# Ledger of designs, part 20: miniprotein binders against q93zb6

Target 1, 365 residues: q93zb6
Amino acid sequence: SSSSSDPLLVKAAKGQAISRPPAWMMRQAGRYMAVYQKLAKKHPSFRERSENTDLIVEISLQPWQAFRPDGVIIFSDILTPLPAFGVPFDIEEVKGPVIQSPIRTEEDMKRLHPIDFEKLQFVGDSLKILRREVGEHAAVLGFVGAPWTIATYIVEGGTTRTYTVIKNMCHTAPDVLRALLSHLTKAITEYVVYQVEHGAHCIQIFDSWGGQLTPEMWERWSKPYIEEIIHAVKKRCPDTPIVFYINGNGGLLERMKGTGADVIGLDWTVDMADGRRRLGSEVSVQGNVDPAYLFSPLPALTEEIERVVKCAGPKGHILNLGHGVLVGTPEEAVAHFFETARNLDYQTLFQNHVPAEKAEPELVV
Below, E stands for the ipSAE of ESMFold2; O stands for the ipSAE of OpenDDE; V2 stands for 0.75 times the mean of E and O plus 0.25 times the DockQ between their complexes.

## First folded at step 9 (miniprotein)

Design v8 (at its last look DockQ between E and O 0.84; V2 from the best seeds 0.00; counts 0 for: pae E 1.8 > 1.5)
Fold by ESMFold2, look of step 9:
Structure v8 (fold): chain B 365 residues (1-365), chain A 81 residues (1-81)
Amino acid sequence: as target 1 above (365 residues)
Amino acid sequence: SPEEIKKLIEEAKRLLEEARKLARQGDYEKALELVQKAIEIATKALELAKEAGDWELILDAFFLIWLAELLQEEIEKKLKE
C-alpha cells in the first residue's frame, strides 16, 4: 500500500503516477566532491568514515546539501555487516578489502554466528538521523550486498579479478558454498529489516559480482538467495520497495525481474528503451545515464538525460546513472544533472499526452 | 466508472505481459495479435479516464499504450526479418 505522503522516489518505485522521475546517483557522496576529499584527508580510515555515526551522517548529507537529490543513501559499505556475524575485515589503502580468515571449509564456517545488531548500532543511528534531516523531501535509502557478492569477498579473502577460488568451489565443495550462501541470506535478510526499522524508505540490493557468472550459474548460485531475501522482506516490510542492481546486467534483465524486486536498475550498456520493453509494465526501472556524460558539455548532458527519461516512459522510473559517479567528475555537472531532473515534466516530455496533476485554483489567483 | 477503467487497465497489462513472453520465445504473430488487442483495450481505458478527469488512470492507460507500441515496433521488425 502507498500514501500521498510517500517521498517521490518511493512512489516511482511502486509504479505510482507522478509528474517527473525522482533522481539520485550511486556514489553521489564520494571522492569527486571537494568537501569529501577534505573530510577524507582528516579521517583517512575508511572504516572510521563508514562506522562513525557523525561521519556517516555528514558524508551522506554532503550531496543533499549541494544538490538536493530525491534520494539520500546512507554512506556505508556492503562489507560493513560482516563483523556482526563473525567475519572481521580490514580496508587497506591500495588493496581494498581484506578478509584475513577466509571461509572455505565446513570448519571455517564454525566462526559464523547470527547477526549481532549491537555491532551495527552506528547504521541504525545514522539512518534515523538521515530520516529526520531530509524529512519528506527525499527518500532515505539503505543497501546490502547480495549473498553471492558477499560470498566472493569472504571466500577470496578480498577483491580479485579472477574469482577463481569461489568459482572452483562451486564445483569442488558445493555443499559448503550453499551453506555459506544460506547463512548470508539469513543475515542479510535481518540486516535489510534492521535498516527499514531504523528509517530506510527503500533498500537497494547490489549483486556487484553477479555479472561474473554465466546466466545459468547466476540462476543457480545467486538468484535463489536474492529471491529468498526479497520474499522474506516483502512479508515483514510490505511498504518498502526493493531496488535490484547488477553491474553489466544486459543478459540478465528478465531473470532479475524473476527475483520479485520492485525496481530493476540498468547499467549504461543497456539501451533504456530496450530494457523497458524487455521488462514490461510490472516493474519499475532505475538508471541509466552513462557516468561519462557528466564529463560532457552541459547541453549534451541535458539532451542525454531527456533521452533516457523519454526512453523509460512516463511512469515507474528512478533517474540515475548506470554506474556510480566516477572520480574526477565535475561537481558542476552533478549539480546540472539534479537541476535538470527537478525541472523535468512528463507532461512536456510526452507532448501533453500526460496531464498535469490536478490542482484547484485558490479563491485568490 | 473507476472500477471499470481499472479492470480494462488490468486486462491490457495481462495481454502485454503474455505478448512480451511470446515475442521473447519467437512467437511473433501471436505476440502481435495480443499487443494489438492490448492497445485497443488500453485506448478504451484512456478515453474513459479522460471523460472521468482521472489523472492517475489517464497516466496508467497512456503508459500501457506507449509500452505496447514500443513492443509492437520490435515485433514488426522481427516479422520482416
Scores: ipSAE 0.586, ipTM 0.878, lowest interface PAE 1.8, mean pLDDT 91
Fold by OpenDDE base, look of step 9:
Structure v8 (fold): chain B 365 residues (1-365), chain A 81 residues (1-81)
Amino acid sequence: as target 1 above (365 residues)
Amino acid sequence: SPEEIKKLIEEAKRLLEEARKLARQGDYEKALELVQKAIEIATKALELAKEAGDWELILDAFFLIWLAELLQEEIEKKLKE
C-alpha cells in the first residue's frame, strides 16, 4: 500500500502514527544562509533566482544539504503565477512586489486569461528535480497564495499595510471583486494540481492577508474560495495533504478547520495547546515556534521546541516556526532546530505512555 | 479485536466533539461529564490496544486521552470562575 513509503511529513499531515514530528521552516532557504547570500550576489534579481530551474533547485536544496529538513519547499513566490494569467509584476528592493496596473474595474478584468503553464515550466521542472534529489527522505512542498491574498496584491498594486482599496471594493465593486476572486480560484486550483503532478508531496496555501480581515469578512471574501480550491484539489489529488496557513489566525481556527484542509498552520501568537483543544482530533497542526527564538541561547531554543511539541501532542503535528526565518538568524540555530527535531521521540516526550515505534528493519544499505 | 478498539476510539471522538460543543455553549457541567466518559472509553481502548500490540491504535487512543485531558483542564477552570 502507498502509505508505508510516504515521507514522515506526509504521514504527520495525514495524522498517521509516527515516532516524532517532522520539521521544516517557512523561508528555510533565504538571506540568513551564507550560501544563499553568495548566490544572490551572482544573481541579484529575485525573479532571476525564482524563475530559473537551476537556481530554484540549487536554492531549494541549500537547506536540504545543510540541515536535512523533513520538508523541502520549492524556492518560489506566491506571485510567481501572476504573469501566467495576465498580471505582470516587478519586485523592487525597497517596496517589494509592484503591480504597475492594478485590477479594480470590469475593464481591468479583461486583462486576465486562463493560467498558461508554458510560462511556469521552471516550477514543474524544479519540482520534478527536487522530488528526485530528496527521494523518500523528505517531502517536497509546493505552495500557493489564497485568492484573497493574491487579489490584495493585484488590487492594491503591491504590498499594503491598510488593505483599504480591496476592503473598500467589498462594498463599492463587489461584483468585480467576486469575479477576480473566482478567476484566481480557478487559476490557483490548476496551479496546485500542476505542482502535485510535477512532484509536490504536500501543498501549503498561504492566506497571509486573510488574518487582516474581520472573521465575518474572512468568511465572506476568503473562506469560500479556499474551500473551493481545497475541494477541487482533494477530488483530483486525494492523496495530497493540504496545509492551510494564515498569519494572525487566533480568531479564525474553527473557521479554518471548516475549509477541509488536512493541516492548520499556527503562528506563534496562538498557544499550541489551545489550538489543539479548539481544532480537535480530526485535523493536524503545523508550527509554531516564534522565529525570534532562533536568536536565543541554544538551550532556550531546545526547551521551546520541546514545549511546542508537547503542547501539540503525540499525533498530527508538523514542527515549524510560526512564520518565516528572520533575516540575520544564525545558521547554527537553524541547524540546532533540525537536529533537535530529529532527536525527538514521542515515547520520551510523553513519559513512555506512547510505545516505541517498532523500528522498521533498517534497510541495510 | 481491532474493530472493537476502533469502535471505542470513534465513540470517544464523538463524545469529545460533543463536549467541545457544549463547553462553547457554556454548559460546562455536561461537557465535563462527556469528557470524563471519553477518557474512560479511550483508556479502555488504550489497554486493549496495548494487549493487542497495535501501535497505531495505542497512539490513537493515547492522543484522545491527551486531548480529553486538555479539554477537561479548561472546563474545570471555567467551573471554578
Scores: ipSAE 0.682, ipTM 0.888, lowest interface PAE 0.9, mean pLDDT 93
ESMFold2 (binder alone), look of step 9: mean pLDDT 89; pTM 0.873

Design v9 (at its last look DockQ between E and O 0.45; V2 from the best seeds 0.00; counts 0 for: pae E 3.1 > 1.5)
Fold by ESMFold2, look of step 9:
Structure v9 (fold): chain B 365 residues (1-365), chain A 81 residues (1-81)
Amino acid sequence: as target 1 above (365 residues)
Amino acid sequence: SPEEIKKLIEEAKRLLEEARKLARQGDYEKALELVQKAIEIATKALELAKEAGDYELILDAFFLIWLAELLQEEIEKKLKE
């Protein structure tokens, strides 16, 4: 057994020759699982579940034990590092994340400090344990939020439908906003490296609120900071692939490629064949089965999985949903998804090459 | 010989990237010319890679042909419109 062999997911991310796409799911550990619901009833605080090493490991391994995905993502939150650089937060039942002391002014910026990994030992310890538990059978994934997305939470004080405070700051206090984004870029870069050094094989960057910007605003206020993170991480961690995902990214794909990410995650709003055509050969793709298909009859789910894989091509594909798994999803459907993925074979799927069928547009009445 | 095959693959990639840019700009006639040239070059690379028995180069060349044919069919549909 070679100590240099990469997990299947890492090979796919790098565009290497493999026999099938690896598969994992965003939110694969969570409320759709009965075992998670029982644990969450016993430990009702999300902060406890996401910040206690034993609970993080148990939760992260629940889908591994049940389904054997090709990737095991640490149970965490994009806001988890915030207290480590001076931004405390809470999770409330109805409102979700709350930042009680938003940062909107130069005076507010004084609360920020360099990231303190003493406050994040539970992340490092959990990643090391996950790495040992899955061995060579799966990739361990870490993740971060992109600077724009994190800044949105910090400036708005939580989740909002309008984003009016941060959008106004683009005009009324651009120097403060740029300073905040630059601080976050530095902190997130160090946090990515920290996760890699503690066991992550691959890092996903989520720009969850990036899809709410026009493409021109995204190019100005999000992309440069993501580029900086990726550039710095590739220098310090050259063997670690970076996956980049935005909610609602149909209008941004070519611009996302420009960040230098190794893998572009497609949401469900993009036809995979169209996405692959637009992105070309130089990047890998992840996605993008609509999570609603997990509520379909199992043969329909199989057909959609096969369609997506055929549309993504014979290499450079990480099979995933186009969004996180939905609450109420049947566990049997998730098991079927992973079983289907494990039984795929690229040679069989592509032996009768039929590009015209895959390129034909869907008809609408 | 592996260097020759890799050079053909890189040239096909360059032509396909240029064709994709032209198609996005609406210049479908020129884009089609470049896609067809990319397919020709990648097909030669595939034949040489098969002769050499190099699985990675076979896959690289096949993937480019597959992508080029997807783009070609979209361009041809746009030209018919």
Scores: ipSAE 0.390, ipTM 0.794, lowest interface PAE 3.1, mean pLDDT 90
Fold by OpenDDE base, look of step 9:
Structure v9 (fold): chain B 365 residues (1-365), chain A 81 residues (1-81)
Amino acid sequence: as target 1 above (365 residues)
Amino acid sequence: SPEEIKKLIEEAKRLLEEARKLARQGDYEKALELVQKAIEIATKALELAKEAGDYELILDAFFLIWLAELLQEEIEKKLKE
């Protein structure tokens, strides 16, 4: 049966019995690494780095080579598919993402078309290569933005702190916004399936801006479209775990469970034990060490990792940060995080409540 | 039997989910009763799973006990307020 060969991360996501939590980090490939900084000097454009197969693979494998995480996420952006369905964007050094022609009217909606995978071959090719390079030693992770999060960029014309245009469209142009969200839901569904077919073991959905909505507005404008994606993906790719992450999700946990995601990603502002009490036994959790702990003395980092793992319980946990690795994070602290994670044992952590004798023999590597 | 252990685990899960629902409704007394019953059933499942040497069932039962204890602590705190 295909289940015995699943990567440790996939086993955890499915709530299978394993000896330790798998570990990976959001933004584990990034500016904190000297090898990434050296590459980024040669290839200064973020789009150049994220839209070229060789560069994507090289960057995605930098953490794999350095730290051997249990998850290798593709180096990409949630905005990467935008040009493939009719939304051009630029990345400016100071402003970040810029969409020069926001979509705010029915006329603007005519620019959208079905997702064209000929424009995304670099993603598919990269996932195939990554799957080959890591073998059975790690899970290859794909990811997408949630429809609300992507719509926020498209409507606002880039990064926003206030979300005033899109929040106002909920009242002033609700039909246009529903049409946009429905189009994005279809495109993102196909893009998730495309990533799985090209070698992603697991998919993370980022609703990065969903945490800025009221719970009621999130249930109305974000949740239904995420549920539609998850339902469609589960029907087409039943064996692929889906991680659902929102930054600032403390008020949304019970609502997030309702999406059908296999794993709920927690940020560091959520108590892990509280998250477990609220979510129950039928869903796995991911997280949630504060990225700032990577600047702390290594003993304090170890204690916090152990605390988070103990608060998550002996099943269905993917160890991660509560958000991406910060710029300026010491590489030694990241190395220590993954080393600590590899040396964890649930039997030791939970005071031999789990009998030793039938720990699966896979620890004899 | 593994089937009996699985049945106990599923019963404990149902009770724990009902307890969580009652606690959210403010019925802490009844929630506590259900949590305690869930712990009892899951503990029996854990013992049987240990005797069978089934690691998966051991972990499932232990995880339910652990979750039930976390919920019990929360309920007991609310009953003291």
Scores: ipSAE 0.633, ipTM 0.868, lowest interface PAE 1.0, mean pLDDT 93
ESMFold2 (binder alone), look of step 9: mean pLDDT 89; pTM 0.875

## First folded at step 10 (miniprotein)

Design t1 (at its last look DockQ between E and O 0.48; V2 from the best seeds 0.00; counts 0 for: pae E 2.0 > 1.5)
Fold by ESMFold2, look of step 10:
Structure t1 (fold): chain B 365 residues (1-365), chain A 81 residues (1-81)
Amino acid sequence: as target 1 above (365 residues)
Amino acid sequence: SPEEIKKLIEEAKRLLEEARKLAYQGDYEKALELVEKAIEIAEKALELAREAGDPELILDAFFLIWLAELLQREIEKKLKE
């Protein structure tokens, strides 16, 4: 479509001129909302909530109806596509995701097959409905997990604190691990394109466990596969911005820029001004209000939002938390966050800028 | 002309990228030299963009100045240490 008709979030991701930063929140639909809790009691299975089209759409739209964010992310999970390429999984109440048949050997790899979108119709159908429901008022966001992060789950068999099996494989079976990562790269690439073709305006890549690697190991075992995904997606979906986010990414920012992502998401431990300085002018930023600020008095929340926006600069910023919304977060604070964002104005915020070496006339942006 | 202003903006961007890399490597004196040159070029671009009344070029030039000053403050802090 025409760039003048793009949602505000897409314009921000591309570094285009806009009057305020768009805002959305990671985990903006979820357990902190009473309406979600009520729905989850009626439908206690997470797999049902994340794999039934009507439930996905209802859940995804709950924050839209309540808060009018500038982005509506599909309710899903980074593990959702796994059965579509041969890796079944379950969700257990205490343990979380469980992969009963991990992939650790060349023989195990034989269970993998090309991604089968007939098993993912609920994702495509949900994205189409979300696109229709929000119209031009918000961007529809899809997302995927990065190959390293997905491989961690598949190799470990679930969530772990130590990641000892996959880290050992880096040394004892590197060819098997590289083959797994390459298969995942192909499957994830197709899944990104599938989401775009079914209505997503923007895709976020999560490398949730990438921050647990040393930078050198991240460069070897994660970055090349992310680069391949981004390169392929940019060719096939040139109008679709890609946001890239890693938990604990302070030591990786410059390396993350090298993936070719359009937007780098910063967690809350990175000072936004420092992150912006380190990333330079050729990429946009997302983030990075500490989710704990949603528990603060509302005036303090307002001040922190304004501080983060001033630190991110007058363009190329998607306002977000530095991590997902926490359980127990007051809904009033989330509403206040989005109301504050809607009322920001870059011209006002950056009026009277004075350069460090001398005073200058008032800037009109 | 718009093309002249865009050329100035691209030159300022190149200098800032070089300065950012030098500062990351700890070469603060050379980085400062490049930042100062980038600011001069971006200020010229901003002046011309304002004369032309082009809001996109005004924002682009202003953003480069804003970013350059952010980098300059860090470099100057490091030089004092």
Scores: ipSAE 0.577, ipTM 0.872, lowest interface PAE 2.0, mean pLDDT 90
Fold by OpenDDE base, look of step 10:
Structure t1 (fold): chain B 365 residues (1-365), chain A 81 residues (1-81)
Amino acid sequence: as target 1 above (365 residues)
Amino acid sequence: SPEEIKKLIEEAKRLLEEARKLAYQGDYEKALELVEKAIEIAEKALELAREAGDPELILDAFFLIWLAELLQREIEKKLKE
């Protein structure tokens, strides 16, 4: 039963009648905010910031305090669970993620173990606190990396531009790669359920590197493991919407809707109306304003937000960027984006053909 | 009844999905016929949903009309090329 108490973002994900699209941004907590930069100078380690409950909560709430988004995503990383199942990693300032001991052989696979949630208590505790702090005014968002995306970091030993090692393993060591992906699928499934049980209203799955595969290779090496996660999560957490996002997904849309995700996240290189035509009526969409528009004059940003919302249609839209907020983005432009989103009305945008939902009580600031 | 409205909505969805597949195959004429029929059925569903006062069924029917018109415009553009 759709409880009348579901956050606006959860209602949108489920395709329920609402007055406006909910809005949030990928990387809405980050280096563009002065408060984040100040905190990051005090706590220079990314691991320190993302693995301490107080810092996670503080950082996650920085956008909430400044902009009142309809979604508050936990400040974390898709690699955060790696040490909890036997893969240590570091984050270097210049190189980003570094995995000192890549997994490429059956012998390397012996280092993997079941996910240990005693090592992830800071995630669970943070989600509980965030759920309390935002109350009924926003959805708390959890997130994970897709098995292929996580496997890419583990196999490559960090960030790659070519994906040559993991793509080669599809041919040279397919059984090892299948074993790794299956292990990750189990670990990520349990980690999604863990996040929901600790207060996530919605989960986003990031297959950030899935868009670098051919459609056939994506269907073979990414899609089945995502389908397995979504199916297992839907059995255990039937009321939790799942957002599925791939950057560069324009060639994969029809395949993505087959995963069982409630929402498909679009990047800005997809026309929103084309995305709607291709996806159809049975799935919601997220996105997809180009992050570069946050550097444009505010009237041009308003026009683009309205264009995207009109192209998404009156049902099942979560307003977002097509990718994360860029470094150097003006905080005023982010504020204006969320203000614009709060002032949207589907009745006005679609000529009063949309049912009037009872206006959620305005957040008295 | 709500069940009759839901059946009309599901019929319109089916026609729209078939039209989408036909348009992708380049059968724009037949795709257009199915889209027009999907709109007609969805409009009937919208009328009945309004009479019933069901906001979810109203939204579902209206969204199908909106989506069908979006597909219609694309098909009509292709027929003029």
Scores: ipSAE 0.716, ipTM 0.900, lowest interface PAE 0.7, mean pLDDT 94
ESMFold2 (binder alone), look of step 10: mean pLDDT 88; pTM 0.862

Design t2 (at its last look DockQ between E and O 0.82; V2 from the best seeds 0.00; counts 0 for: pae E 2.7 > 1.5)
Fold by ESMFold2, look of step 10:
Structure t2 (fold): chain B 365 residues (1-365), chain A 81 residues (1-81)
Amino acid sequence: as target 1 above (365 residues)
Amino acid sequence: SPEEIKKLIEEAKRLLEEARKLAYQGDYEKALELVEKAIEIAEKALELAREAGDPELILDAFFLIWFAELLQREIEKKLKE
């Protein structure tokens, strides 16, 4: 059943009757916005911007104030929880993320400890504030990186194009790697629950490096740990939808469904109708407008949004890009995307035969 | 009754999921048989849901017909090849 207090995005994730798809964008707060650039100039440290409560809240609300998306994702990083369980990291100008003390051996594993939420107060505080600020008008989203993705950063010491160290560990030290992945699974599970308890309506799992694995390697080294997270979270937070997204996921869709996620995010390389056929009727989908369309004339953007929505079907769809917003994207195109989404009507798009839940009457004092 | 409509919807869902799996495996003739049966059942469910005026059941039945027709078009294309 529908609850009048649930945000539209939560209703869509659960496949409930709604009049239009909710919309939000991956990377909707960020470098494409002039207001973000001005703030980042004043506060040039990414760690400060992502770890100071006031800055997190200001940045997270910038797209809300400008565009009124149906989801507000906390400004954070998938590496943010790492110091809380024993893995310090920095963000450097040229290198990006740097893990100063990689974990590659049994001895290195001794630095790990159970996640310490005292080190993550800024996340919890920020989520609570975001929940209050957006009220019933948007879902607050939290997110995590999947264990394989986090392990890749920790083992490699940063971003990588080759994955040489972690791939070698699959052969030379598989028990160490499995122990690392198991520790991360437990820490990430607790971090998901923490975000839900502090205000998140919905959690997105990113397996950013999962699309670089062959399907067989993904089944061995990533999927089981994601399944464990989702299973544990569903027991502790049964009302919280989980969205699962992998960059480059065309070859993995059916396997991603096997994790038990409520919503499968499609990247832009997958035709939405094909993705829907492959995933079946029992799971919701998110996506998948190509972010390059935000550089198109606005009528072409409208047409593509409508095409994607028609292909996704009359329920169980969270409208999004198939990848994060690109640097240089015109703010007017982002505004148009959200305005288009707000003006969609499933009854019109699907021949006026799909009933939608009526909006609640406005209460008067 | 609403219970009858829900049973029809669940049967159509079951048939469509099996048809989808068969089509993925390349067994298009059996997949088409199941899709055609699922459409018949879902159309009956939609008719009854509209008579009952139940918006959630109408949505469920309509979505299943939409999904079934999406799958049917792909299967028929494969069979013609």
Scores: ipSAE 0.476, ipTM 0.831, lowest interface PAE 2.7, mean pLDDT 90
Fold by OpenDDE base, look of step 10:
Structure t2 (fold): chain B 365 residues (1-365), chain A 81 residues (1-81)
Amino acid sequence: as target 1 above (365 residues)
Amino acid sequence: SPEEIKKLIEEAKRLLEEARKLAYQGDYEKALELVEKAIEIAEKALELAREAGDPELILDAFFLIWFAELLQREIEKKLKE
């Protein structure tokens, strides 16, 4: 049942009648904001900031307080659940994620255990608080990494540019890699359900490294595990939209549609109209303004937002960037993006052929 | 009836999906014929949806017209190349 009380972002994901596209940004909480920089100086550890309930809530609400996005994503990392299923990691300032003990053998696989949610209470508590704080005015967004993306970090021991170890394991240790991916699929499925049960209205799956595979290798080593997650989640949480995003997805769009995701996230290197033609009329889209446009004159940013929205069409669009907000982005440009999004009207953009949503009274703050 | 409108919408969707596949295969002439037929059906669905006052059916029909025109422009471009 389409509850009339669904947030604008959930309605868009479901392809329901709405007056404008909902807007949010990947990395909308981050180093570009002065308030985040101030907090990060006080709490220098990324693990400290992302694994403490009060800090998670405070950081997640910084964009909400400043810009009133239609989506409030929890401040976390795709690697946050790793310690809860037996993979310790650190985040170094220069290197990023570091996994001291990569998993590459059957013996290494014995370190893995079922996901322990007692170690993830800060995520559940944060989602409950965020749901209370934003009320009906925004969707609370959860997120996870796709099994292939998480496995890449675990196998490589951190960030990689070549993916040579995990790509080689596809040939040299395929059974070990399948066992790892299957373990991650189960853990991530339970973690998605856990996030929904604690207040996430929508879940984004990041296959950040899936775009580095050949289409054939992606269909063999990433897609089946994503399909398994989406199927299991839809069975347990049928009313929760799933966004599926890959950076560099221009060669994978038709294959991404096959996962059963409600929304396909596009990066800026995909033409939005081409993306719509390739995906067809039955799936929603997210994106895809180039993050670099936030450094442009505000009129040029407005024009690009309007262009992207017109190319996405009057149904099933979540306005976003094609990737996360860049470091050094002016806060004024982010404010202008969300203001522009709130002032969009599909009736005006599409010549009054779109039904007027009964405007819920904007709470005059 | 809402059921008749939904049947028209589903027929237009099927035609557009077939047209999309044909265009991808390079059969632009046949793809264009299916797109034009899908527009006609979707326009009828939109008329009936407006008469019924159903905002979801109005949006669905209008979106199919918009999507069909998006395909049409690309197909017509390819026929001129």
Scores: ipSAE 0.775, ipTM 0.921, lowest interface PAE 0.6, mean pLDDT 94
ESMFold2 (binder alone), look of step 10: mean pLDDT 88; pTM 0.863

